# VHH binders against Glucokinase (glk), part 33

Target 1, 317 residues: Glucokinase (glk), of Thermotoga maritima (q9x1i0)
Amino acid sequence: MPKLKLIGVDLGGTTFSVGLVSEDGKILKKVTRDTLVENGKEDVIRRIAETILEVSDGEEAPYVGIGSPGSIDRENGIVRFSPNFPDWHNVPLTDELAKRTGKKVFLENDANAFVLGEKWFGAGRGHDHIVALTLGTGIGGGVVTHGYLLTGRDGIGAELGHVVVEPNGPMCNCGTRGCLEAVASATAIRRFLREGYKKYHSSLVYKLAGSPEKADAKHLFDAARQGDRFALMIRDRVVDALARAVAGYIHIFNPEIVIIGGGISRAGEILFGPLREKVVDYIMPSFVGTYEVVASPLVEDAGILGAASIIKERIGG
Key: E = the ipSAE of ESMFold2; O = the ipSAE of OpenDDE; V2 = 0.75 times the mean of E and O plus 0.25 times the DockQ between their complexes.

## First folded at step 18 (VHH; framework vhh_ozoralizumab_d1)

Design m67 (from m62 with S104E S105T; at its last look DockQ between E and O 0.86; V2 from the best seeds 0.00; counts 0 for: pae O 2.9 > 2)
Fold by OpenDDE, look of step 18:
Structure m67 (fold): chain B 317 residues (1-317), chain A 123 residues (1-123)
Amino acid sequence: as target 1 above (317 residues)
Amino acid sequence: EVQLVESGGGLVQPGGSLRLSCAASGFIFRWYDMYWVRQAPGKGLEWVSEISTDSGYTKYPDSVKGRFTISRDNAKNTLYLQMNSLRPEDTAVYYCAREDYDEETGEYTFDYRGQGTLVTVSS
């Protein structure tokens, strides 16, 4: 008899992915499609539903978890607003998908989904106090404390990317200067590289990229590994920002583990080595040795597994 | 609040020298390129020197190249401008300015600057 399987939907502005996941966190099937936001919300929702049915065809998979960017009403399954989905205003996503698929659907913010993925399937397994960061285009965060997802009064808590780490630093999209997202995101790094070209055009970063317009975090860290001065300078800025933020989270949440995922986390020890060292500089002595800082082991599967983990969280594991 | 406080200005004869200082606070000084700009009476702001975060890069316009030297001490959050072989045309209020990048124009701006220090070069 087939075991119960989970369906995870990783919803993004460019692409969405639907996965069939085993109870123990193995991805059995995965389908990725263009989101095509320009086609309108009805078309997008329809295509998501169709993909869910496709992935789950012939399988016992009665539950769907969906991780979505933006402001989410997790209790009612409503996407209130998402910058990547400009026509989505108070969209009852769970109800719409349930209607179309006949399945029970749960909705979480993508950052919360990420931390849940870590809790159930990733580095957070066995821990009740988890801080998780996803470093991509933006920076999202999720917190588990005492085994419970931190949601706040309105379900919009744990916006960890919008803590100020550089007072009067770069302007963040949220309107505040110096947010972690404005310094340590992939977007921020690209900005630094574009700005730096006039002064550091001979840097290995640009040679690797081929042009300043193509320069990104990957090129940065590749150059840094080779000892490129400019690359290391930018890396150090990013590390310092992350260290300050992580130190703050340590002080606030007293986590067992800080998990960092996303595209930037793929840099490996060129990022994490200095980060671990720098965090110690910013924490109180009483917190030394009380935590671990680790890269997410889920890597590219984090989205689907995070989404699937929503089911585990909602139905009790 | 970003604060930049310039000092060291004064009256000097042609051919003389001055050293300007700028005390920075309210931001992580070491993460920003810094500039000196000046404004002569009746003229607009003129860029006169640039230094990178780690002092590995400096740049000067032709008008001051070879005469002015920009430097910084990140441990002290201080920017310096050594001005040698001063000329009457160097008379201006000199400002310390933090780098600010305008993504829309692709240009650097000098929105963050201090009160300035007056440098007068006259016989």
Scores: ipSAE 0.200, ipTM 0.669, lowest interface PAE 2.9, mean pLDDT 93
Fold by ESMFold2, look of step 18:
Structure m67 (fold): chain B 317 residues (1-317), chain A 123 residues (1-123)
Amino acid sequence: as target 1 above (317 residues)
Amino acid sequence: EVQLVESGGGLVQPGGSLRLSCAASGFIFRWYDMYWVRQAPGKGLEWVSEISTDSGYTKYPDSVKGRFTISRDNAKNTLYLQMNSLRPEDTAVYYCAREDYDEETGEYTFDYRGQGTLVTVSS
């Protein structure tokens, strides 16, 4: 197979990014634009196509991979629904972009694209059994088993962020209670910090943030490193939720590696140390020593790399 | 389903003491602030005490401060209210409640499930 430049599209609600990526995962060119969802669906698609042509000008890059939030029909390249684009209903995204760019376009859900990015370019390289989570505004997840992406019957499998870790716990945006996302996401952490201010206003978290409105996961983990009691209470809740979920994934998927990315994963050992320890408390003894739990090595460009990896998955293997 | 089961009520003379218990199940008890509230006959619901998840914060209205003590045992999923120097005006059905947050109003609310436990202070 010839060497290819890859085009990855990371489609977000506020911005989208298009990257030209070498076969070994180096981003050669990157353009980020405001998505401007309010201008309408056709404008967004047109601007993505123009940006694809811009980053690939003068390059041999006949393929595009797109990671899109929401429910997708990967076989037909359709976005059924997207949380970031509430007016998008059954959008034939790959066809529309192919028409405008002259390129072959592949679509995958953004969480699945993340695990593919880890498989091809990240900590999942060399592994056929991977579980990956991205801890951001929400919690996305993806699974590779026997070397292949797990998609389920209708292509919507591996919604790892929506396993219930706290019965009758906090309300999740999915309409149920106690999902991992409702406890361990950046959104969940900000909510706990806002809810806690009246009773815990003297916590170091709020001094570091300057106000309860600005308090977020970074301030939480910085305060927890310094022994702040309130920060440690919330950190412990987040760790317990993650450990319960990860133990479940270990039991179900028997992975070689569990990779955790997204903004919260930048917390480092204040999160990962307790997490690794707590997972052992929740797994069957036969699983001890069969897995690793690691932070994703992919940072701000994980979206582009994940999207580009779709191409490698669909045409290269 | 969240279950809160109160016990320990009864008839007691003024100046007496009583200890209430609340058994909690159906949620992870240690992650929630807890309340005792009461309802006297013909009256509305009144807040009586509050305790944080780690017991580091407790609060009481002036009407019971110094006489009532809230506590919790997170290992046993149990909330307690020690009531001393009881008065006829303490006569009520006592409920334990889990603190909830109402995102629409931005206010703390509380939750309760059982029938409560009746405390009658009378000669």
Scores: ipSAE 0.494, ipTM 0.800, lowest interface PAE 2.5, mean pLDDT 91
ESMFold2 (binder alone), look of step 18: mean pLDDT 81; pTM 0.796

Design m68 (from m62 with G106D; at its last look DockQ between E and O 0.85; V2 from the best seeds 0.00; counts 0 for: pae E 2.3 > 2)
Fold by ESMFold2, look of step 18:
Structure m68 (fold): chain B 317 residues (1-317), chain A 123 residues (1-123)
Amino acid sequence: as target 1 above (317 residues)
Amino acid sequence: EVQLVESGGGLVQPGGSLRLSCAASGFIFRWYDMYWVRQAPGKGLEWVSEISTDSGYTKYPDSVKGRFTISRDNAKNTLYLQMNSLRPEDTAVYYCAREDYDESSDEYTFDYRGQGTLVTVSS
C-alpha cells in the first residue's frame, strides 16, 4: 500500500506554491506559479486547482492544506477578506478547490500554518507550548498551547505582530503606532535605512548595498557584524522591540519554545545573541530558564510545510 | 502622548551663557534624533542644532557653530543646549523637537515639539 502524501498550498499575493510532501516533511515535488490576482478570483482558484492536480498526478494524496493571508473562517473554508486579494470577500475557497480536484481541502491563516509547520515538521516537534513568529515583509505569528492551535473566540487570535512595543512609535499599516511589525519587520528595517541615508550616508550599510534603494536587512546585519555604528543603532532598536514582544508572549503563554522564522531570522547570532540577552531583561524571574528562543529550521520550505501540516493537525491530531 | 518640556531660558547680557534642558516623555527617547529649533519674534522657525540617538553625530548651522553645544542623556530622557557667547540675534523662543520622517513628503518634520523657553539677550 502506498503511503499517503500531503499537498500544501502556500497562497500569496504575487505567487502561490504547491508542494507534494511526505509524511515526515520532505518536499517531493514543488510548483510555483504567478498568482495573477488581477485576472480575478475564478482564474486564481482554477490555476491553484490545476497545479494541485499536476503536483499530485500519480500519487495517493486525498488531502490539501492551504495557508492563506487574511481573515479566514476555518470551519467553513472561507476566505473572508485578504489585503493581498482586494476583490476577495467571503470566498468559499475549500469548496471551490474540492469541486475542481476531488480532494478534501483544509484552510488556515498563513501565520497559523507557520506555527503548525513548526509543530509537525520543525523546531516545535515534541512541544505542546509553542510561540512562532515570521519576520518578513510583515510579522506573522501563531501559538500552540496545550498541543492545540490558539485561535481565539472569533478565530482571529494571536496577532503577535501587532502588540505595541514603542508607544508613539512608527506608524503601522494596521492603523496604530509602534506595533512590533512597524519596528522589526523587513519593511520597517528598509524604512529606517531609507530615512537615515541623508544623515548616515557614510555608513557601511550603504557601501555594502551599493545604494540606499538596495539597502535591506542583510546589509544591516552584515554591517553590524563589522561594528558599523549606524547598523548597530538600528539592530539594537529591532532587538529591543522583539525582546519586549517576546517577553510578553512568554508571560502570557508560558511557552517551551519561541521560534523565529522569515528572512530576517537568517541573520544568526548578530540578532539572536542580543535578543536572548534582552528578553531576560524584560521577564519575571520565574520565567528564566523555562523557554528557548531559536531560529526556524524550515527556511524557504516553511510556507509549503506549514500548509501541509494543516492536514496533520485536522486528521492526525 | 509625546511631551517635551523646555526650561532654562531667561534674560542674559550679550556674551553671556545659558543652558537649556528638555524633559522628554511618552516615547522611547533613545530611538529618536533630537533637535533644538528657535523662533524669534515675527520670524519663522529656524533649526539651530541636531543630535543623533547615540550622540555620535551633531550638527549646527554657521550662525551658532562654536557657540552652541547640543547633548543628551538617554538614561534621564533629557536633551540639553549649552549656549555660550550669546548675541542679541539669539533672542528667541527655543524649542526641543523630536525628529520624525514624513514618507508622503519625503522630509523630516518637527511637529513634535514643546511649548518653548524664552531666551532674551539684551543689555
Scores: ipSAE 0.524, ipTM 0.809, lowest interface PAE 2.3, mean pLDDT 92
Fold by OpenDDE, look of step 18:
Structure m68 (fold): chain B 317 residues (1-317), chain A 123 residues (1-123)
Amino acid sequence: as target 1 above (317 residues)
Amino acid sequence: EVQLVESGGGLVQPGGSLRLSCAASGFIFRWYDMYWVRQAPGKGLEWVSEISTDSGYTKYPDSVKGRFTISRDNAKNTLYLQMNSLRPEDTAVYYCAREDYDESSDEYTFDYRGQGTLVTVSS
């Protein structure tokens, strides 16, 4: 007899992924499709439902977890608003998918899904106090304290990317200057590289990229590993910003572990080495040795496993 | 609040020298390229010097190249402009400025600058 399996949906503006996941966190099947937001919310939801049914065909998988960007009503399964889904306003996503698939559907913000993925399947296993950051196009965060997901009064808590780390620094999309997202995201790094080209056009970053328009975080960290001065300068700025933020989170949440994922985390020790060192500079002595800063081991699977982990969280494991 | 406070201006004869200082506060000084700009009476704002965050890059317009030297002390959050061989046409209010990039227009602006310091070059 087949064991119970979980369905995870990683919803993004460009693509969405649906995975069939074992109870212990192994991805058995994965399907990725273009989101095609321009086709409208009904079409997107339909295609998600169809993909869920496809992935779960012939399997005992009665539950679906879905991680979504934007403002989420996690209790009622409603996407209130998402910048990447401009026509989605108060969309009852869980009800719509349940209607179409016959499955029980749970909804979380993608950052919360991420931390839950770490809690159940990743580096957070065995820990009750977790801070997690996802460094991608933007910066999302999730917090588990005393084994509970921090949601806040309205379920929109733990926006860790929007703490100010550089007062009067770069303008963030949220309207505030100096947010972590405005300094340490992939978008921010691309901006720094575009701006820096006129002064540092001879940098290895641009040679690796081929053009300033193509320069991104990968090129940055590759150049930094080779000792490129400009690349290291930008890396140091990013590290400093992250260190300040992480120090703040340490002071607030007193976590056992800080887990960093997303595309930028793939940089490895060129990022994490200096980060760990720099965090110590910003924390009170009483916090030294009380935490770990680690890269997410889930890597590209973080989205699906995060989404699947929502099920674990909601039904008790 | 971003604050830039210029000092060191004054009256000087042609061929003379002045050193301007700018005290910066309210932002992480070491993360920003800094500039000196000037405005002569009846004229628009003119860029006169640029320095990178780590002082590894400096740039000057032809009008001041070889005469002006920009420098910075990140530990003191201070920007400097050494002006030598001053000319009457250098008469202007000099501003310390932080560059701000507007993504919407893809342009750099000097929205952050101090009150300025007046430099008058006259015989």
Scores: ipSAE 0.262, ipTM 0.700, lowest interface PAE 1.9, mean pLDDT 93
ESMFold2 (binder alone), look of step 18: mean pLDDT 79; pTM 0.786

Design m69 (from m51 with I53H; at its last look DockQ between E and O 0.77; V2 from the best seeds 0.00; counts 0 for: pae E 3.3 > 2)
Fold by ESMFold2, look of step 18:
Structure m69 (fold): chain B 317 residues (1-317), chain A 123 residues (1-123)
Amino acid sequence: as target 1 above (317 residues)
Amino acid sequence: EVQLVESGGGLVQPGGSLRLSCAASGFIFRWYDMYWVRQAPGKGLEWVSEISHDSGYTKYPDSVKGRFTISRDNAKNTLYLQMNSLRPEDTAVYYCAREDYDESSGEYTFDYRGQGTLVTVSS
């Protein structure tokens, strides 16, 4: 019998990727294309549909899952607004792709897709209570509670990156100050490194990067491992912000596991060791020993696997 | 709301000493470099000391170097300025200030400062 396979679409502003995924989470084929948002809505949808058909050629893959940034109406498959596509307004994305591909298409917010990917294919397997964060350009997050994705009244719940961890702290792009995203994202780290250059230009971070404009989280953590004092100061601020946020999630959701993905999570124990220690400082004693904090095993595949996992969530399994 | 409350000012003789304090609230004090600035009557603001968030470095202009010492207690959210060998020229309102970065200008700002504490050095 032909085995049913899953199609995951990771829709980004610069590129999109389409993957053919086995039921156990192995990526069998992967195609990445330039999104070319400037060419307009119809061109983007056409290119996605063509790529779906390309990766599924000769395969039994009747379902597509799409993770999209921004505000979505998951019930009707509509993208209300997307930061990647400012000219998209209430785009019936699943209907448009279904017409062009002949497949059943499911839509979810990209951060929610991430926690579903962890639930079905990652560190969340076997857990009914999961908190997941992805630390990238921004900070996305999702929550599974009692085995189900937490979506809130209007489907926009679990904006975990926008909890305030530093009152009157750095400005967040959302319009407030001190959000987790404004302190612990890759963008926040690059900002701290750029602003610190005048005073800390002799830091190893800048030697590793070659310039303050090129300094990023990789250079930060490499320098911190070597004991660079400025790098350790920034690392400590990032850890404190994450610990405050994670402690809040632990208190609110009582999770079995807190999973942290995205590029920053590749830092390893220079990040996770101090983070696990600092979380204990911010939680009620009754929560000690009730959770784990781990790095996502999905890394660069998280987008496609998250998108594919939407299928498993919506049709069972 | 960011609050900075200076105290410890007063009248002192030339050659004397004075210690200023600044209580900080409304932000996480240990993540910010801090400044003392002063304003003589009718004059603009003058920088008089800087301390890094972890006390790892301090900096002073030549006019006060060797006479003033900045310090901080991050556990108490308090900034200090020890002023020794005071001169009449040190007469000013002294403010503590939180350093902020303005991304659009690429410059540091000191818009978060307290109401100040008056130091008068006079015989």
Scores: ipSAE 0.411, ipTM 0.764, lowest interface PAE 3.3, mean pLDDT 91
Fold by OpenDDE, look of step 18:
Structure m69 (fold): chain B 317 residues (1-317), chain A 123 residues (1-123)
Amino acid sequence: as target 1 above (317 residues)
Amino acid sequence: EVQLVESGGGLVQPGGSLRLSCAASGFIFRWYDMYWVRQAPGKGLEWVSEISHDSGYTKYPDSVKGRFTISRDNAKNTLYLQMNSLRPEDTAVYYCAREDYDESSGEYTFDYRGQGTLVTVSS
């Protein structure tokens, strides 16, 4: 008889991915499709349901975990609001998908899903105190303390991207200046590169990108690895911001491990090396040696495995 | 709160020199490009100097090029403007300004500036 399998749904504004996952965290099947938000919420939900049924066809997979961006009512399975889904207001996503698929569906914020993915399948294995950050278009965070996911009173806790790390710095989308997201996200980096072109047009970053409009974090870190001065300056700013944030999280949560994922984390040691060094500058002596800062090993699988991990969390592993 | 405090202004004869200083606080100074701007009586705000966050880049308009030198000390959170060969037309209130980018307009603004320091060049 086939072993129980998990279904993970990584929901994004541009694409969504559905995966069939083994109990031990191996992705057996994966389907990615355009979200096509413009088609309306009913169409999107229908297509998600169809994809769930597709990947689980002939399999024993009674549970679905969904990682969603935005404000989530995790207990009732409702997407309250998501910027990438403008027509989604108080959408009972879990109920809708359950009706269509006949499966038990669990909903979690995508950042929380990420930390759960790390807890169950990634670098967080064996740890009860975890801080996790996703560095992508924005910055999301999740916290596990004493083995429990930190959700807060209203289930919207651990917005780690919106701590101020650069007072009176760049304007964040949340309306506050100097948030981590406004300095260390892929969006922020693109902004820095676009703004810097008039002064540093000769930088290797732009040669690699071909144009200032195409310049992104990948080009930045590639140039930085080659010793490009401008690229290193931007990297240092990003590292400083991250270090301040991470130091704060260390002080607050006293984690065993800080896990950083997302597109930016793919930069590797050009980012993490300096980050680890810089964090020490900002923490109290009593915290030195009490934590690890590591890149997420899940890489591109983080979304699916995070979503699948929601099931593990909800049913007890 | 972002604070910029200019000093060093005064009365000087044509051909004279002044050195302006600006003490910055309330933000990470080393991450920002800084500017000197000036406003003469009855005129609009005029940019007169620019320096990158790491001092690797400086720029001047033709009106002051060769006469003014912008510099900074990031360890002291201080911006400087050395003004040589001053002319009567340089008479203005000089402001230290932090660069701010407006994404909506695609332009840089000088929303953060100090109270200014008056420079008067007169015989």
Scores: ipSAE 0.247, ipTM 0.693, lowest interface PAE 2.4, mean pLDDT 93
ESMFold2 (binder alone), look of step 18: mean pLDDT 80; pTM 0.791

Design m70 (from m51 with I53V D100E; at its last look DockQ between E and O 0.86; V2 from the best seeds 0.00; counts 0 for: pae O 4.4 > 2)
Fold by ESMFold2, look of step 18:
Structure m70 (fold): chain B 317 residues (1-317), chain A 123 residues (1-123)
Amino acid sequence: as target 1 above (317 residues)
Amino acid sequence: EVQLVESGGGLVQPGGSLRLSCAASGFIFRWYDMYWVRQAPGKGLEWVSEISVDSGYTKYPDSVKGRFTISRDNAKNTLYLQMNSLRPEDTAVYYCAREEYDESSGEYTFDYRGQGTLVTVSS
């Protein structure tokens, strides 16, 4: 059978990336461009199409998978709306890209693409029941159950970052309080560090960062490894929030594996050790030993691999 | 939803003592620095103590330092203020407050506070 190469498009509000990917998940070529949303949707689509053709020049790659932020109509390949693209309303993205590239294009929400990337190329291989989270600027998530992506009635299900873990807790950008994203995201960590500077300015976190404006999750976890009291206080709050959310996902989905990616997941055991322990505190006894909690192996290329995996999901590969 | 219920106020003579309690609910108490604030008759709101989540940091204005002691019991979701050597100028309604940070002003606010408990210091 012919070995086809995959094209994955990781569409973001600031940049987009296009990758040529082998069937086994190797990135063969990769091009990143500024999205330049201000130039209008037609320009963005044209630039994505040009980049697809650039990356696939001379290659047997008839399919494109594209992961997009926002609300999508996956059946018709339409981006309904996205906060990242203010002028995008019911954009027929797959049709527009197909016209310009001559390729068959599949669309999925970027967080759902992430769990598909884990299913096909990552720690989710061989599992039919997967929960995946990406801990970045926000918290995205996705669920595979019985081997199928969970999408919900309107295609917007599995907003895992917006479960409430702190009643009346920190304000979330979604407009409510105490979402997992508002406590455990990179943005939330930076906020806690900025807010705490007035009281905790002697913390090692700020010495490592050089200023409160530069303090981020890397500095937090480095300081926590060294026993810094303030860093450990914030780490404990992040761990508790994650454990509450993960326990909920375990109870609802009975997953074989919970995969955590994104920049924060690179913290290693300073995060994952306490997290695994704390999850046990929040689950029914019947769930003990039924799951694993692991860091995603799809480090830097998770977006492209997730997008490429859409192809494998849709054509049954 | 956020609920803070103060108790322990009353009438006391100068030089006397009172212990205030604050029962907290509707949020995860152990993740919040807590405050006592007071409002004297005809005056604005004045902070009188703060305590960190682990009790490792406490702070007092000069007007009460050495006389008031803030403490917390995270297992019971309760904040306390021990007030000793009370003076007539300590007469006020006392509120416990949950820390909230206002990014635009760069200051902590006391918007999440209870109904208060009245302390009257009079001979």
Scores: ipSAE 0.559, ipTM 0.826, lowest interface PAE 2.0, mean pLDDT 92
Fold by OpenDDE, look of step 18:
Structure m70 (fold): chain B 317 residues (1-317), chain A 123 residues (1-123)
Amino acid sequence: as target 1 above (317 residues)
Amino acid sequence: EVQLVESGGGLVQPGGSLRLSCAASGFIFRWYDMYWVRQAPGKGLEWVSEISVDSGYTKYPDSVKGRFTISRDNAKNTLYLQMNSLRPEDTAVYYCAREEYDESSGEYTFDYRGQGTLVTVSS
């Protein structure tokens, strides 16, 4: 008899991915499809359900974890609101998928799913105190303390991307200036690159990108590795912002490990080297040596494994 | 709160020199390009100088090029404008300004500026 498998759904505005995952965290099957939000919530949910059934065909996989962006009612399995899904208001996603698939479905915010993925399958394994950040289009965060996921009273806690790291800095989408997301996200970096073109048009960043419109974080860090002055300036700003935030999280949560994932984390040591050094500048002496800052080892699998990890969290591992 | 406080203005004869200072607070000064802008009586806001975060880039309009020099001290959160060979047409209120890019309009704005300092060039 085949061993129990887990199903993870990584739900995004552009694409969603469904994976069949072994109990030990190996992705056995993965299917990615366009979300096609414009087709309406019913169509999207239907297609997710179909994909779940496809991936789990012939397998013993009774549980589904789904990581979703937006405001989530994790207890009732409801997506309250998500900017990427404008027509989704109080959607009982878990119930809908359960009806269609016959499986037990658990729902978490995608940032919480991320930290759970790290806890069960990633760098957080063996740790009870974890802070995790995902650096992508936006910045999400999750916190495990004393082995428990931090959710807050309303299940919307640990919005780590919306701490102010640069007072009166760039306007964040949340309406506040200087949030970490407004300085250290992929979106923020693109903005910096667009803004900087008139002054630094000769920068290697733009040569690598081919045009200012195409310039992104990848080009930034590639240029920075080659010593491009403009690229290094932006990198340093991003690092400083992250360091301030991470220092705050260290002070608040006293974590064993700070795990950073997402597209930006792929920059490697050009980002993490300076970050680790800079964090020390912002923490109290008593915290020195009490933590590690590491890149997520899950990389592209973080979404699926995070989602799958929701199952382990809910049923006891 | 973002604060910019200009100083150093005054009355000077044509051909004279002045040095303006701007004390910045309420934001991370070293992370922003800074500008001097001026407004003459009855005229709109005119850009007169800019400097990058690390002082590696400076730019001037033709109207002041060769006469004005912008500089900054990030450790002191201070912006400077050395004005030489002043002319009557340089008479204006001078503002220290932080630039912000408005992506929607594709334009840079100087919404953050101080109260200004008056420079009068007259015989």
Scores: ipSAE 0.019, ipTM 0.517, lowest interface PAE 4.4, mean pLDDT 92
ESMFold2 (binder alone), look of step 18: mean pLDDT 80; pTM 0.792

